VHH binders against Transforming growth factor-beta receptor-associated protein 1 homolog (tgfbrap1). Designs and how they scored, part 36

Target 1, 275 residues: Transforming growth factor-beta receptor-associated protein 1 homolog (tgfbrap1), of Danio rerio (Zebrafish) (Brachydanio rerio) (a4ig72r23to297)
Amino acid sequence: RINIECIECCGQHLYLGTNDCFIHHFLLEEHTTAKGKLAFNAQKLLHKYLGLKKPVVELKAASALERLIVLCDSAITVVDMVTLEPVPTGGAKLKGVTAFCINENPVTGDAFCVEMAVVLARRRAVQICTVHEDRVQMLKEVTTPEQPCALSLDGYNICLALSTQYMILNYSTGASQDLFPYDCEERKPIVKRIGREEFLLAAPGGLGMFANAEGISQRAPVSWSENVIAAAVCFPYVVALDEGFVTVHSMLDQQLKQTLSFRDGQLLQDFEGKV
Short names: E, the ipSAE of ESMFold2; O, the ipSAE of OpenDDE; V2, 0.75 times the mean of E and O plus 0.25 times the DockQ between their complexes.

## First folded at step 26 (VHH; framework vhh_vobarilizumab_d1)

Design aa5 (from m06 with A60W; at its last look DockQ between E and O 0.32; V2 from the best seeds 0.00; counts 0 for: pae O 9.8 > 2, framework grips)
Fold by OpenDDE, look of step 26:
Structure aa5 (fold): chain B 275 residues (1-275), chain A 119 residues (1-119)
Amino acid sequence: as target 1 above (275 residues)
Amino acid sequence: EVQLVESGGGLVQPGGSLRLSCAASGFTFSKYAMAWYRQAPGKGRELVAYIDSGGSTSYWDSVKGRFTISRDNAKNTLYLQMNSLRPEDTAVYYCAADFSGWETLYDYWGQGTLVTVSS
């Protein structure tokens, strides 16, 4: 059975990673229905086998470079967004990778590179790298108390999910702030960037909590399912996915606005203000 | 036995220069990437500079243009030329050997050498 493992959207381009080591590229077309509702058509452009017989775990677009960053078989590869062919990385190989994220608020002024943070297996550290047209370069490595399970990056701030604790780490100064505990055995951690230096985290008790470099944010938490497995943000709303439902919560008044039936949902992602 | 021995640390004024050395033994030096780490008081250990077996280099942004990592394979020695030193560069500097690539855990470290930048 072919399963979608990850999704990425850049403009009208939709990319799907599957468990059988394929990337599928679709072009999204918007149209208005006769009733005035927005609808989408998807045209398949290309699918590419990565040749590893392993799930494509994560896809992230480096749009400025027309590249996709791909996590597959514990390795990061870079492919062209159109041809899906691997592109040179300057000899740099990123192996033993368990997670990565893109810095949507880069600290460098170089428009021709993308910053990312990388977690390595069996290593208490995070690496900050830049992806260029023809190479990947390591910029910084910072130690962490333990191997992170999940991460998000904004500017110099790395939000980390450890095995039992969330934290924020400034990789420039080395300063860190513990946030709150969680049990990774009970639920998957959620670390979502929602804006400049602000993150949404899945907290115990069915709470979506907000945090920044100073700690817990002044923004009040939202109450969602204790079984939330994914979250997305479309300001001013937080969208949560559990095993059976999608719920929409207002970040302004913390009220539940909508509940939608959605069985067997596995992935939830926001793209350019859309969910 | 793999051994890494750092030297060259000391007290220097801001704007000054130091050259650190790391003498390597117990392995084929020329085949492996090497790195410099540093640990400031109260902070975690951080990667400063990296040089692969082919001589390609990478740097932390704060040291770019000021620090230069190099190697002499004939002497089995790694170097870190530090120019325009700043107080924030104060740390114990460690030499590390990368036997599996920079994407993997470093297993071998030297004892470190202290660099103090102070007026």
Scores: ipSAE 0.007, ipTM 0.311, lowest interface PAE 9.8, mean pLDDT 90
Fold by ESMFold2, look of step 26:
Structure aa5 (fold): chain B 275 residues (1-275), chain A 119 residues (1-119)
Amino acid sequence: as target 1 above (275 residues)
Amino acid sequence: EVQLVESGGGLVQPGGSLRLSCAASGFTFSKYAMAWYRQAPGKGRELVAYIDSGGSTSYWDSVKGRFTISRDNAKNTLYLQMNSLRPEDTAVYYCAADFSGWETLYDYWGQGTLVTVSS
């Protein structure tokens, strides 16, 4: 009935977007259990209805600007990271947006804008742009083999989820690297930047696989499940959305550290089975 | 009817110079930011230079220090001075206006003017 659609994190802040157009904001608190294990609980900070009666499709933190960028109803909106109140954005002029990401390693160096990659409906391209308070500027249209289903960006490297494979394209040099196949009919793709030139990808068998421009990275995969539909990275942790649960894995040892249950707008610690 | 007409392209040797012009009509030119884009054969369009209504400019890194964008609001004309041209600058150059409220970044393009840089 009420489903979580997307997940984003920034530092210890966790954001969940729902199909009834809410953002739920939590603070993840790390602690040591009585058995000496690392665990997390989530403190509810607030929630906000965005007013559109549409699913919140994607959330991305623009941490340098203290903003949360929202994809809802094929359009971009921006809210303050703390209060979730609307903030004016030139990104609202973009229409027909099917996917987007933020360049956390921007190529322009303008501290007063957000560098984004945007996929517009019915286009076999990625629009690299800067988004300002009152306008958006297209920097480059990057032709792709297919309209991307999902993407992430680091510097000039675009990691693309196509219909049956993942690939990385450097739009400065034109170099490309096919990564591995998947099937978008069987699995929603996940593509997340984890650092310089490195990405986390949803792979067959319920795995979170790491890749870079040279192919599959040396980092061991995260063992998720086939039910994971979304993820976010806040080093050293990966948070994932697993059928009504939020899981926390460490990227250092790829082990599950916490499962949190989403119920009645709260995230409940599920460590050791107590609720 | 919005019209953008580019001119000034041609064949030049590496190290040479060209000045492009874009005549604009059908809208209040001084209200809008303007840009030059270029498209090499087989590539997508890319930003070359941008100028807002107040005269602030920005440039793609590969052309910084070599190209200068300017505008004359009295003549409804956008310019691009291109110096120290290189073979990789070979492209069709397009004038674009930044209109608000549209589904795309730029809805209106000129016909383009070809710049060829070769020996």
Scores: ipSAE 0.258, ipTM 0.698, lowest interface PAE 4.2, mean pLDDT 85
ESMFold2 (binder alone), look of step 26: mean pLDDT 81; pTM 0.816

Design aa6 (from k01 with A60W L105F; at its last fold request DockQ between E and O 0.06; V2 from the best seeds 0.00; counts 0 for: pae O 9.4 > 2, placed apart)
Fold by ESMFold2, look of step 26:
Structure aa6 (fold): chain B 275 residues (1-275), chain A 119 residues (1-119)
Amino acid sequence: as target 1 above (275 residues)
Amino acid sequence: EVQLVESGGGLVQPGGSLRLSCAASGFTFSDYAMAWYRQAPGKGRELVAYISSGGSTSYWDSVKGRFTISRDNAKNTLYLQMNSLRPEDTAVYYCAADFSGWETFYDYWGQGTLVTVSS
């Protein structure tokens, strides 16, 4: 009944957004098992109710501002990354947003703001903007073939999840590359930046595929399951929501490193085989 | 009832100059930052230049050093001086007030003024 809707990570911090409007904040602590393998333990730090009966649709860490950017009830709000308390933005609240992402490779020279791309309801476009402490400034409206379902951004490259396919669009040159089909109506797409000009995409068959502006990358795909609905990247690791579990895979060897269950606001190892 | 009316566009040869004006009414002009945007044929709008209420300016990289934004608060008028024009500057130019909030980006634009830089 209570589901995790989105996941984000930043360094050792893990954030889960739920359909009952909570953010749960954990610290992932690495340790070495008796066999010498790397594993992860999740320590609950806190949780915060955002005050609505709406799902937390997406979370993005804005490390340059020490902030977590939240999409809930079609609005973008900002909270402190540590306390999850609201951060004022000069009294402005962005509304009508259906999807967003942050440009970790910004095209402006201003180190004191973060670049975002947002998709507004009723628009077949992406709005490129900068978020300042006191304002949000639109830089460019980028026309798209369809209203995007999801997106990610690196420099001038926008990776778009359209209704039936993924594509990459360079909004400086206008160049575009169609990637592969998927069905937005069946499952929430996954589009995540993993590095310079490279993106991780949810593909049919339970795969995490890698792509760039020239097409599908030769990097070996991540083997998830068809039940994965969200992911976050802390290279070389992918953290994913899989059938109500949080999984950690290495993109270097494509192996599952950890599985954690979400229960009563906690992340626990699965004990089902012990009874 | 915010109104922004752009003017001063026209046909100009590469290397030429043009000065755009934007007459503003329906709000206290001096309290707000202002910006010029442009929309090339078949493309979305993009920021050209920005001026704060206090007079601080910024420019998109492609126009830096060639364009100058200014304001006359006594006349409620925003200006864009465009020098060394290039064919890629061909666009409809719009002025905008920098109100907070996403909805204001769309509701407070004029019809724009066309600038054509022809070979």
Scores: ipSAE 0.314, ipTM 0.719, lowest interface PAE 3.5, mean pLDDT 83
Fold by OpenDDE, look of step 26:
Structure aa6 (fold): chain B 275 residues (1-275), chain A 119 residues (1-119)
Amino acid sequence: as target 1 above (275 residues)
Amino acid sequence: EVQLVESGGGLVQPGGSLRLSCAASGFTFSDYAMAWYRQAPGKGRELVAYISSGGSTSYWDSVKGRFTISRDNAKNTLYLQMNSLRPEDTAVYYCAADFSGWETFYDYWGQGTLVTVSS
């Protein structure tokens, strides 16, 4: 059975990673229904086998470079967004990777590179790397108390899910702030960037908590299901996915606005203000 | 055997200058990109400067305009000219060779040379 493992959207381009080591590329077309509602059609453009017989775990677009960053078989590869062919990385191969994220608020003014953070297996550290047209290079390595389970990056701030707690780490200064406990063995952590230096985290007790470099944010948490497995943000709303439902919460008044039946949902992602 | 040996480190006052050298052996130096890294006490390793086999250079933001990486292929030597040194530049500086086999780290590192910037 073919399962979708990850999704990425860049403009009108939708990319799907599957468990059988394929990337599928679709073009999204918007149209208005007779009733005036926005609808989408998806046209399949290309699918590409990556040749590893392993699930494509994560896809991230480096739009400025017209590249996709791909995590598959514990390795990061870079492919062209159109042809889905591997592109040169200057001989650099990132292996033993368990997670990565793109810096959507890069600290460098170089428009021709993408900054990312990488977690390596069996390593208590995060590496800051840059992806260029012709190479990937490591810029900085910062030590962490333990191997992170999940991460998000904004500017110099890395939000980390460790095995038993969340934290924020500034990779420039080395300063860190512990946030709150969370058992990653019981539930998949949620670390979501929602804006400049602000993150949404899944907290115990069915809470979506907000955090920044100073610690817990002044923004009040939202109450969602204790079984939330994914979250997305479409300001001013937080969308949460659990085993049977999608719930929409307001970040302004913390009220539950909508509940939608959604069985067997596995993935939830926001793209450019859309969910 | 590939060897990288750094030299030139020492104590310098703020605003001062140092020139680091890295003697390379055991490989065709001119064919490979080289880099300088540094690690301050209690901090992670960070890239300082990069130079391709063709001589293209890149720098960490904090050292731009102050540091210059260069190479002499005839001497199999990598250099780092450090000007306008600051206390925050205090670190062990490492020479690294890129053999196009980097998985998570450069393949080869030197022993490092200590640079201390203090009044």
Scores: ipSAE 0.016, ipTM 0.249, lowest interface PAE 7.2, mean pLDDT 90
ESMFold2 (binder alone), look of step 26: mean pLDDT 82; pTM 0.821
ESMFold2, fold request of step 28: ipSAE 0.111, 0.286, 0.213; ipTM 0.614, 0.705, 0.660
ESMFold2 (binder alone), fold request of step 28: mean pLDDT 82, 82, 80; pTM 0.822, 0.822, 0.817
OpenDDE, fold request of step 28: ipSAE 0.010, 0.007, 0.000; ipTM 0.217, 0.223, 0.251

## First folded at step 27 (VHH; framework vhh_vobarilizumab_d1)

Design ab1 (from aa3 with S56E T103I; at its last fold request DockQ between E and O 0.08; V2 from the best seeds 0.00; counts 0 for: pae E 5.0 > 2, placed apart)
Fold by ESMFold2, look of step 27:
Structure ab1 (fold): chain B 275 residues (1-275), chain A 119 residues (1-119)
Amino acid sequence: as target 1 above (275 residues)
Amino acid sequence: EVQLVESGGGLVQPGGSLRLSCAASGFTFSDYAMAWYRQAPGKGRELVAYISSGGETSYWDSVKGRFTISRDNAKNTLYLQMNSLRPEDTAVYYCAADLPSDIWYYDYWGQGTLVTVSS
């Protein structure tokens, strides 16, 4: 009945958003088993009902400000990253948002606001904005070839998931680069910033591909599965949602390090031996 | 009914100056922040300058030092003084009011005034 809709991480903190409007907050702890292998324990810290009968569509960490940005019922709200309590934020209630991302490498000089890119319903554009404690300021509307299905941002580079391909657009210079095809109707796209000017993208064949403004990176891909539907990056790890499991891969060697099962609001480690 | 009416656009040579005005009505002008936006052909709108109800200003980097936003609360009028104009400043300029709305960006816009910078 309860399905995980989205996943986000920041440091050792893992956040799961569910179709019944909860955020579940876990602490990931790495440890070494008796056989010398790396493993992870997921400690449940808390959960919070957001008060709607709608899925939590997306979660994004604004780590510098200790904020978690929540997309639910086409609206953006802000909660404290640790307690999940609502945080007063600027302006009018945001509505009609279908996708968004945070610029962790912002182009403005104000370290006390969150720089965001949002996609509004029925618009073939991305709105670049800053969120202040008392307002939201649109800085620029960036025209796109079609309404993006998903996006990520680093500096002036917007990595877009369109309906049938990924691309990168620099909204300062207007330069663009087509990356590779996929099909948004077959699977939810994944576009995540992993560092300066580099993005992680879900590719056909169950791969996580790395790309930048120059094209596909020479970095070896992450070997996921065809069923992965969401991911988050907490260097050096990528966490992904795969058939109701949370998987942890290392970006240093692209190897699977842990599989965790989500059941009754808890994350359970794999047993050694057959499960 | 909120009304924002821009004026003062026109053709100007590179290096020239132009002053835009925006007449506002239908709200208490002095209580709200105001902004100028612009839209070049084939491009999306972008912020040019912002002024708070208290008179604090900010500018997009490309116009800083060349443009000055100001307001006259007694006349319910917003101004944009544009100096050292360049061909890339060619755009339709819009007056915007930061009034309560159902959306998270400026929801109240004027009809725009065209500024063309060419020899």
Scores: ipSAE 0.404, ipTM 0.777, lowest interface PAE 2.8, mean pLDDT 85
Fold by OpenDDE, fold request of step 28:
Structure ab1 (fold): chain B 275 residues (1-275), chain A 119 residues (1-119)
Amino acid sequence: as target 1 above (275 residues)
Amino acid sequence: EVQLVESGGGLVQPGGSLRLSCAASGFTFSDYAMAWYRQAPGKGRELVAYISSGGETSYWDSVKGRFTISRDNAKNTLYLQMNSLRPEDTAVYYCAADLPSDIWYYDYWGQGTLVTVSS
């Protein structure tokens, strides 16, 4: 059975990574139904086999470069967004990576590169990299207490999920702030950037916690399922996915606004403020 | 001085076979993972096959069942047996040595050997 492992959307372009090592590219077409409801049609443009028989576990768009960054089989590959063909990385092999994220608030003013953070396999380190049209380069390496399980990046601030603890690390100064404990064996960590210097985290007790760069909660937590596996944000709402349902929570009053049945859902993501 | 020298390339007909060799010197061969890459005209360099220092192998899917990577630590030599060659296998083949110290670059590269598959 073919399963979707990851999704990425850039404008009207939808990209799907599958367990059988394919990237599928769709063009989304929006239309209004006769009843006035918004609906989407997806036109398949291209699918590309990456040739590894391994799941494509993560896709991120580097839109400024017209590239997709792909994580598959512990390796990063950069591909063209149209042809899905690999592009040069300046000889960098980019192997031994377990996770990565894009900096949506880059510290460099260079419009011709994208900042990326990568988790190194079997190392207590995260590297900050720049992706260019023809190369990938390392900017900074920072030491972590252990190999992170998940990460998100905003400016100089890296939000990390460790095995038993969330933390924020400034990769410029090296300063770090512990947030709160969690148990990765009990639940999948959620580390989501929701804005400048603001992260949403899955906390114990079925809580979605908010944290800024200083480790302070600027927003009251939302109460969601203890079995939440994914979260998305469409301001002012937090959308949570568990095994059977999608729930919508207000960040303004922390109230549950809607519950939708969604069986066998595995992925939930927001793109440009839309879910 | 570190050196990787590829050999065995040449012209072969579709369906034919070649065996590439890479002679290594100037470093402790047995400590390094080794890989074969290829670069076709107008294309980027692509991984073909990988063998760890422990002898574990991995292949690009398109070459699975046709290519075999192996190493002889006593001879400091890496091999690539290529069977059932296809025109799309035409490329310069490179030998690379990798000490898994970082994610960025192989430590050493050969100069490459040309393989041309044509009728």
Scores: ipSAE 0.161, ipTM 0.570, lowest interface PAE 1.4, mean pLDDT 92
ESMFold2 (binder alone), look of step 27: mean pLDDT 81; pTM 0.810
OpenDDE, look of step 27: ipSAE 0.055; ipTM 0.448
ESMFold2, fold request of step 28: ipSAE 0.222, 0.062, 0.102; ipTM 0.675, 0.580, 0.607
ESMFold2 (binder alone), fold request of step 28: mean pLDDT 80, 81, 81; pTM 0.808, 0.809, 0.807
OpenDDE, fold request of step 28: ipSAE 0.073, 0.078; ipTM 0.536, 0.524

Design ab2 (from aa3 with A33Y Y50G S58R; at its last look DockQ between E and O 0.04; V2 from the best seeds 0.00; counts 0 for: pae E 4.2 > 2, placed apart)
Fold by OpenDDE, look of step 27:
Structure ab2 (fold): chain B 275 residues (1-275), chain A 119 residues (1-119)
Amino acid sequence: as target 1 above (275 residues)
Amino acid sequence: EVQLVESGGGLVQPGGSLRLSCAASGFTFSDYYMAWYRQAPGKGRELVAGISSGGSTRYWDSVKGRFTISRDNAKNTLYLQMNSLRPEDTAVYYCAADLPSDTWYYDYWGQGTLVTVSS
């Protein structure tokens, strides 16, 4: 059975990674239904086999470069957003990767590169690198107390999920702030950037907690399912996915606004303010 | 001293064939992952093919079915058989050696050999 493992959307372009090592590219077309609701048609443009017989675990668009960053078989591949062909990396190995994230608030004003944080297998560190049109370059490595299992990046601030603890780490100064503990055996960590210097985290007790770069919660937590597996943000709302439901929570008053039945949901993402 | 020395490059017509060799010295060749990279003028360096110490191979999509990477551990030599060559294959071809490490780049690189495909 072919399963969708990951999704990425950039403008009208939708990309799907599948368990059989394919990337599917669709063009989305918006239309209004007879009832006046917004709907989308998807036109398939291209599918590409990556040749590894492994699941495509994650896709991230580097739109400024017209590139997709692909995690598959513990390796990062950079491909063209149109042709889905691999592009040069300048000799970078990009192997042994367990997780990565794009800096949506880069510290450099260089429009011709994308900043990325990478976690390597069996390493207590995060590597910061830049993705260019024709190369990937490591900039810095910062030590972590444990091998991170999830991360998000904003400016110099890395929000990390370790095995049993969330933390914020400044990769420039090396300064870190512990946030709150969690049990990775009990739940999947959620680390999501929701804005400048602000992250959403899955906390114990069925809470979505917020943290800024200083490790402070400026927003009250939202109460969601203890079994939340994914979260997305469409300001001012947080959308949560569990095994049976999608729930919409207000970040302003922390109220549950809507519950939708959604069985066997596996993925939830926000793209440019859309869920 | 570690050395990787590529040879076999040259001028060939479209549809032609070349065999590149990389002679390795100064390290335990059999333990290393070996790869061929290429760099066309004005472009970045890109992977062409790789072969593990155990003999597992990986190819760039554009060369699949045309190129074959192989190694002779007894001779400490890496090979790239290139068939059905195309103008877009024109590049300097580099031999690279790698051990699992914390670094992002290959441990060793050759100086490269030029392959020109032109009518």
Scores: ipSAE 0.043, ipTM 0.515, lowest interface PAE 2.4, mean pLDDT 91
Fold by ESMFold2, look of step 27:
Structure ab2 (fold): chain B 275 residues (1-275), chain A 119 residues (1-119)
Amino acid sequence: as target 1 above (275 residues)
Amino acid sequence: EVQLVESGGGLVQPGGSLRLSCAASGFTFSDYYMAWYRQAPGKGRELVAGISSGGSTRYWDSVKGRFTISRDNAKNTLYLQMNSLRPEDTAVYYCAADLPSDTWYYDYWGQGTLVTVSS
C-alpha cells in the first residue's frame, strides 16, 4: 500500500515523501477565514518519482542553496527544491545512512557547504561532516551511548532519540542531559530543531514537547495524537503527519489551524474527520 | 595498492614543535584532497587539517593558528607542522586521502604516528 513516510516544510513549501519513492510538492497558503481564524490551503505544484523503488525516509530543505536533501535506500541524494530534478552532491559518498540532519546554526564559517550530522548503520556514533558539491569532509566522530534512531542539530548541540529516551549532547564540551523516556518500538521518534538550542520532540500521550540543554522548555506542548509519525517546523507553525493526515498547529497558541487529508497525490482541505 | 605511511611522531614538551610527514603511493597524489586526523585514547577521530588538490586549507578550531598543513606533489608527501604544542594535542595522528570508496568514513588511512606532549 501507498503511504506518506516523511514531511518537510520550507517557508510556504510543503514536501511529502512516500513509500513508493515519490516526492509530492505543495504550496501551503495561509489565509484568514470569515470568522478571523487562521487556515491553510494546499496547492499541488508537482511530484517526482525518484526511480529507486524504495521509501523516501527523510527530507530536509537547505533553503540557502535551493536544495532538498533526500534520504532513500540508505543514501543521500539532492534535488532542486523547485523542479525536483537531481543535483550532483558530495553527499552521495555517504553510504549506510540511517538518519541525518543539517546544522542550521553551523559551527564553521564555510558558506559553500552544508554542515550535516549522519548516523551510519551499526555505529554507536554520529558523524559530523561538511558536504560539498564534490566531496564530504568528516569533522568529528561523536560517540553515543547507542545507535541513535533520530537526531537534530543546533550548533554543538545534538538532540538524540535513543531506543528508550531522548537526550541532548554537546559535542564541544561533552556535557549531556537526559530528557524523557519514550519507546522507539512503539512509536517513531520525532526530533526537530525549532530555534537556537531548542528542539521539538514526540512525547508519550500524543504530545509534541519542547526541550533544550537544560531540560524541558517553558513553551507549552503541542497537542498531537498518538498516531503522529513525522513533523516539520516552520516557525511559528508545526506541520505534522498523522496516518495520512497533515495537521498545522501554531506554537504561539498551541491551536490546530488546519487538517488536510492525503488522497491520490492531493491534499484535501475540507476533510471532516481526523485520524 | 594505496599506501599512506606517517612518520615524525614522538615525545615533545609543551610549547614545542613537531613536523609530521605522510608518504603516499598507489594513486595520483596531486589529484586528491588530503587530511590529517587525530584520535586520543577512548575518543573518536577528529579533523586536524585538510588541503585540497588546489592548495585550499581547512583547520579544526583548536589547532588554527598553531598547525600548518602542506603538500609536496613532486614527492607525494603530506606534511603537518605543529607549533605551540599542548598536552591536549596528545593523540595518534593519521594521514587520510579522499579517494573514491564504498565507505567514506573508512576512507584510505595510514597506520598513524603517536604524538605525546608532556614534560
Scores: ipSAE 0.277, ipTM 0.700, lowest interface PAE 4.2, mean pLDDT 86
ESMFold2 (binder alone), look of step 27: mean pLDDT 82; pTM 0.817

